# Designs tried in a protein design chat: VH-VL binders against Ferredoxin-fold anticodon-binding domain-containing protein 1 (FDXACB1). Part 32

Target 1, 94 residues: Ferredoxin-fold anticodon-binding domain-containing protein 1 (FDXACB1), of Homo sapiens (Human) (q9brp7r531to624)
Amino acid sequence: LYPPCYVHDVSFWIDQKKGFDELEFHTVARAVSQDTIISIQFLSRFQHPKTQQVSLCYRLTYQTCDKALTQQQVASMQSQFRKEIQQHLYVIPR
Below, E stands for the ipSAE of ESMFold2; O stands for the ipSAE of OpenDDE; V2 stands for 0.75 times the mean of E and O plus 0.25 times the DockQ between their complexes.

## First folded at step 18 (VH-VL; framework fv_sotevtamab)

Design g6 (from j2 with light chain Q27R; at its last look DockQ between E and O 0.93; V2 from the best seeds 0.84)
Fold by ESMFold2, look of step 18:
Structure g6 (fold): chain C 94 residues (1-94), chain A 123 residues (1-123), chain B 112 residues (1-112)
Amino acid sequence: as target 1 above (94 residues)
Amino acid sequence: QVQLVQSGAEVKKPGATVKISCKVSGYTFTDYYMHWVQQAPGKGLEWMGRIDPDDGETRYDPKFQGRVTITADTSTDTAYMELSSLRSEDTAVYYCARDYYPDISYWRYFDYWGQGTLVTVSS
Amino acid sequence: DIVMTQSPDSLAVSLGERATINCKSSRSVLYSPDNKNYLAWYQQKPGQPPKLLIYYASTRESGVPDRFSGSGSGTDFTLTISSLQAEDVAVYYCQQYYGHPTFGQGTKLEQL
């Protein structure tokens, strides 16, 4: 028997001049979720053919054995995470 | 020809401030970040901080934050590093270094370095 | 911080022989968006600034002789000098740039 596992994707446009700090992205994810995010998987890089804007997509997996997680708690963490990356990483959520 | 030319050696007393210049030529100063790296005698290299000369945004290593100020003057194509409250352990060679802009990454490697500036802190 | 550990601290190699320097990071330095290892190698001779040799773990900087090569991925990296020349006597540093830059402690390469 395995504990519940919630998967949410996040995608965002980056600021190509400032650049994207993947290590800080991981740090923010772990801090916002108090380590309930156990996996951060890069899915894709997309460059818009007309505007040349670049977006990235990551998959976040939430799980813990010693804490009861609900869908609402995870949705709140995901929402806060999207706000935090916009504040700290020069990104605009898609 | 890309060149980074630093100001000359300095001798300082504990508690003083030093300001080192790094004048660039051979490229557009505002297109690349400028970094500062410390190398104490017989020690390795330690990153101090960086500046984006285009907008003045800085980032510092916590070890130096509060004592280091990195600035850029785009009218003279010159970066500066100011280190205050000098201690004997700040005796080192200080390098400016340019990063290379490869694509979308935030952190980069250093393709050109200044000649280094020796700062000696002794009473 | 990402800790970079080099081995050995020093080595002596005869002219024309192969020199191998290892570098290990405390975590992966693979940047997912471009699938490249953010690892560089520098050479530093006495009284000179560091000189870039290798970036992206295995890409030679222009003007660097073919005898210098880099390999490895993730956390384990190697700088190889296939046939040592006298001018290769120096201290060599690895550096990661996946996070804020940190350097290995250096490896002193001497002529045997």
Scores: ipSAE 0.778, ipTM 0.898, lowest interface PAE 0.7, mean pLDDT 91
Fold by OpenDDE, look of step 18:
Structure g6 (fold): chain C 94 residues (1-94), chain A 123 residues (1-123), chain B 112 residues (1-112)
Amino acid sequence: as target 1 above (94 residues)
Amino acid sequence: QVQLVQSGAEVKKPGATVKISCKVSGYTFTDYYMHWVQQAPGKGLEWMGRIDPDDGETRYDPKFQGRVTITADTSTDTAYMELSSLRSEDTAVYYCARDYYPDISYWRYFDYWGQGTLVTVSS
Amino acid sequence: DIVMTQSPDSLAVSLGERATINCKSSRSVLYSPDNKNYLAWYQQKPGQPPKLLIYYASTRESGVPDRFSGSGSGTDFTLTISSLQAEDVAVYYCQQYYGHPTFGQGTKLEQL
């Protein structure tokens, strides 16, 4: 019997001058999630037709067999993740 | 044409501080990051850090963190690299290098380089 | 840190012959947002700074001769000189920029 799997998408605007550090993005994700994230998948890149701003979307999959993982816990981690990437990366969560 | 011109060779004692300059011309100084790269004699290249001359934001390699300070003077289009607490192993040629920013990457590659500045640390 | 390892450390090639230099990264340098490998190659001659040859693993910098080509993806990359010229004698470095920049240890290319 497999433990429950929770999937959350995260989208954010990037600073095109500074750029997006995908490696750091992965590092922050795993740190915030306490290694409960088993997959980080890039989904899409979008460029606003008027402003020309670029946004990225990633899919985060949470799962652990070591302890019970609830939707509320994942939601909390996802929220914290959004805060962390905004603080440490040059991104603005959508 | 793009040019990066560095200051001349330096000879320092251990424990001293050296400050190298890199004056640019041929492009808008604040539009590109300026990086510094160390190359010990007969050795490879090591990235030290970079600065965004526009806002002064810096990033350093952990190996040099705490000893290196990169600054930029937009009034003279000059970047500086200061390395303190010099050791014999800091004997090297130091390069300033302009990056070219890829699509949306945070980290960069380097399209123009200064001629290099030899720093010799010896007692 | 992403560690870059080149092979061989040195090689000698006759004029007009093919030279091949390999570069391996400790982790993939494929950047998801634009699906490009963030890998560059440089040429350095004695007493000179490095010269950019290739970026995005396979795109030649302006002014670089056609005999230089880059290939590979993920963690394995190759710089090829199809027909070695005398002026190609130099040390070559690969560099990733997926993370903070790191270089290979260099490959010394000599004329046989």
Scores: ipSAE 0.836, ipTM 0.938, lowest interface PAE 0.6, mean pLDDT 95
ESMFold2 (binder alone), look of step 18: mean pLDDT 91; pTM 0.932

Design g7 (from j2 with heavy chain I104V; at its last look DockQ between E and O 0.90; V2 from the best seeds 0.80)
Fold by ESMFold2, look of step 18:
Formats: structure tokens, sequence, C-alpha cells
Structure g7 (fold): chain C 94 residues (1-94), chain A 123 residues (1-123), chain B 112 residues (1-112)
């Protein structure tokens, strides 16, 4: 009765000198998923106690009302998204 | 003391090019972004673009893309903004502005501004 | 682009009275990683560059009198001058820095 949704988390190290553009992150997410991502939720910020390197974690929820998504389709979108943020933002996925 | 000192006022003909300098002192030039902001007479403020002086990376507002070039000379601690194909609508005061707040964010607010440079485009 | 809309366009206030300037963004300017609203306020007097008053929506810059305060969150923001002084006559701008910077159109504050 209820359409399935798929949840995937993305975490990554940022370049603290360049900084992280959250608006661009959302733009890339929407472009890669063709607007299938219905929610992007910030989960956590972690600073490594020795290296001082900062990582961020976001939760992406995939769903459509119009077509059935499969786990494999979502996994492919998630994989592509991880590549795209590395190419467009100053981040290293973990 | 942080200072941003801009070059003097300029009068140009339509179709010409202007290059404005912004010399900094009182801080490490390569540690901060430098932005350029346009203010037409009696009008509001419009962001034009910015440069990271450390590696020369630039970002521009699409309104100015293709006509504006922002550069930095780290040997003289000076940023430059060059605006080509000048139009009468480009008559404005141009500001350089520094962003400074060490944080995880990409965009920041402007804590220090140059005195402004008036560019007048007239026939 | 994130559109910033100020109201009113101009305002006249008597000395010692409260002045209130509103700023609305076309989308949220809350930056999730630090949970701060990326909103700044500037004061500009004739022939001078803008002067930073407030950042993160409500934090006063060093040397700014405490009669200036900022409030609001998300998309709706307010600059308040609790007791107007003659030297406060200026144009005031809000600016977001969640994305590439955009400014409100300005609010001219005059002495009534």
Amino acid sequence: as target 1 above (94 residues)
Amino acid sequence: QVQLVQSGAEVKKPGATVKISCKVSGYTFTDYYMHWVQQAPGKGLEWMGRIDPDDGETRYDPKFQGRVTITADTSTDTAYMELSSLRSEDTAVYYCARDYYPDVSYWRYFDYWGQGTLVTVSS
Amino acid sequence: DIVMTQSPDSLAVSLGERATINCKSSQSVLYSPDNKNYLAWYQQKPGQPPKLLIYYASTRESGVPDRFSGSGSGTDFTLTISSLQAEDVAVYYCQQYYGHPTFGQGTKLEQL
C-alpha cells in the first residue's frame, strides 16, 4: 500500500581550507538522482582527535510515487553520487 | 591593522576595459578569499566573484561571467578585477572585500572592505 | 540564486525610538554542519564602504554598539536598533552567505 523508500548515508572528509558548500551538495544530489531523493538530512560532524580532520555525514532518502525503484537502481545512484561529490566538491568519501 | 587599499577613480568609454587593484596589508594575503562587489549609483550591492589567492581558483556570478577576470599577485599582496566591454550600466563603485571566519563553510561574510573605486563609463 | 527581500524600503524614526528592519530569504540559509543561519547585516553611510554589524543572524561584530541586535531564523530575519542615535542614519543591507552572496535591496533609515 505504501511505496518503498531506500535510505543511504554518505560520509566524507572535507578540505577545511576550502570549506564545504552545502547548497552545491544538494544540487549535485538532485541532479544525479533525477529528483528521486526526497530527503537530505544532516546527521553528524566528526573531528578526528589526532589529525583534526573533519568529516560530515548525511542521510539520503530515495523514493518516487510515479515509478517503482529497485534496490539496485538506488545503489547505482548512490555510487554515482559519491563519485560526483568528489569531483565537484572538496571532499573525500569514506 | 587590516587594510584594503584600492586604485583611484577611472573614466572610460563604452567598449573599453578597466582594471582595479586592491592592495592588502595587516594580514597574510593567501589565507583569505578576496571578493569584488559592484554598487551602481543609488543602488544596492551585487556580488561579482571571488578568488582564493593561494591557488588562483575563481568563482563568478553568471551575470558577469565572460566579462570579469579576477586575479591575485602574491608577490605584491594585490588582487585585481578586470571588467571588459564596458557599458554605461557598469558605471558604479567597485569594492574589494575580504571574507574571514575559519569554519567548515565555503561561503562567508565580509569583515573588511576597500574604500571603493568609482568607474564612470561615458561617451 | 537566493533572493533577499528587505522591508521597508525606507523608514523614518525619531531619536531614542526603536527601528526595525526585516529581511526575508527565498530559501533557508541555515547551514547544517554548524547549525547557524548564514545571514549578515551591514550599515553603509554616504561615501563609505559597507560596515559589518551582525553575522550568523544575531552575533554582533566587535565594536558594534549593543543597541544593534539581530534575530530570526530560516528565512525570516530582523535587525533592531533599540534606541536610535543620530549617527545611525544610513542604508542597511542584509546578506546571505549560505550560497554565493546575495544582498537585500537596502533599507534607508532616516531621522524623523
Scores: ipSAE 0.739, ipTM 0.890, lowest interface PAE 0.9, mean pLDDT 90
Fold by OpenDDE, look of step 18:
Structure g7 (fold): chain C 94 residues (1-94), chain A 123 residues (1-123), chain B 112 residues (1-112)
Amino acid sequence: as target 1 above (94 residues)
Amino acid sequence: QVQLVQSGAEVKKPGATVKISCKVSGYTFTDYYMHWVQQAPGKGLEWMGRIDPDDGETRYDPKFQGRVTITADTSTDTAYMELSSLRSEDTAVYYCARDYYPDVSYWRYFDYWGQGTLVTVSS
Amino acid sequence: DIVMTQSPDSLAVSLGERATINCKSSQSVLYSPDNKNYLAWYQQKPGQPPKLLIYYASTRESGVPDRFSGSGSGTDFTLTISSLQAEDVAVYYCQQYYGHPTFGQGTKLEQL
């Protein structure tokens, strides 16, 4: 009777001058997922050895008890999330 | 040495518009964001907004959104803050402040400040 | 907005004694990408702009005396002056920069 959890990672390049707004990142994630994201975990920071560009990786966990949540729905939300952060944050999804 | 020099005190009527300047020297103007901070007499500090002088991108606090306009003139290394529809509660010292950018942070803290500009709004 | 609350509002300390100012944020200001607390402290004397003292909660700005120190993490932070000097009389502000910048209401430090 425990609802399924879906886990997706998201990685993106950041603009080092502009910076990364983690607070807004969380806000966008909650909005796009319609509050089905129960956890957002920072996983890693990577700096390209040649270009010195920085990328970040986060883990998003989706789960809801009040309605059926399918893998396809989560995949769709994840895709929309990638688009949204690219539009609203100075990031480029990997 | 880094210097931020602001324009002189202003006295305005309610409903008027004020424009304050902040001329910088001692560093590359376009390499750092310029912020504006309001401080009412005897009160604390309130962030108003910032500009990236390099591309003109701005961010404003919602409290001032619609009334404040921050601009930058790279030819003179000068940032401007324009506040319209002035009210008595806008009476304050206004500071320009340069930020220092942390590793990958979007928001910043302020390492150099202008001397402040007093704006008095009274009928 | 992240609300910053300082305590106390005012403090009187004798010369040579320890001064402690606290600052609380309404939410954590720990920035995950670099695991640092995005919290700064400023000193402001009458007729002057604020002066940066501490950033990343505990890193002293260049030129700041060793008697100033910052500590804390998450939502609770402290500025400590180990031995108050006469020139330390001022208003002190904390500021978070995890979200758009917000300041504490200030703590007025006076000499006893």
Scores: ipSAE 0.795, ipTM 0.931, lowest interface PAE 0.6, mean pLDDT 95
ESMFold2 (binder alone), look of step 18: mean pLDDT 91; pTM 0.934

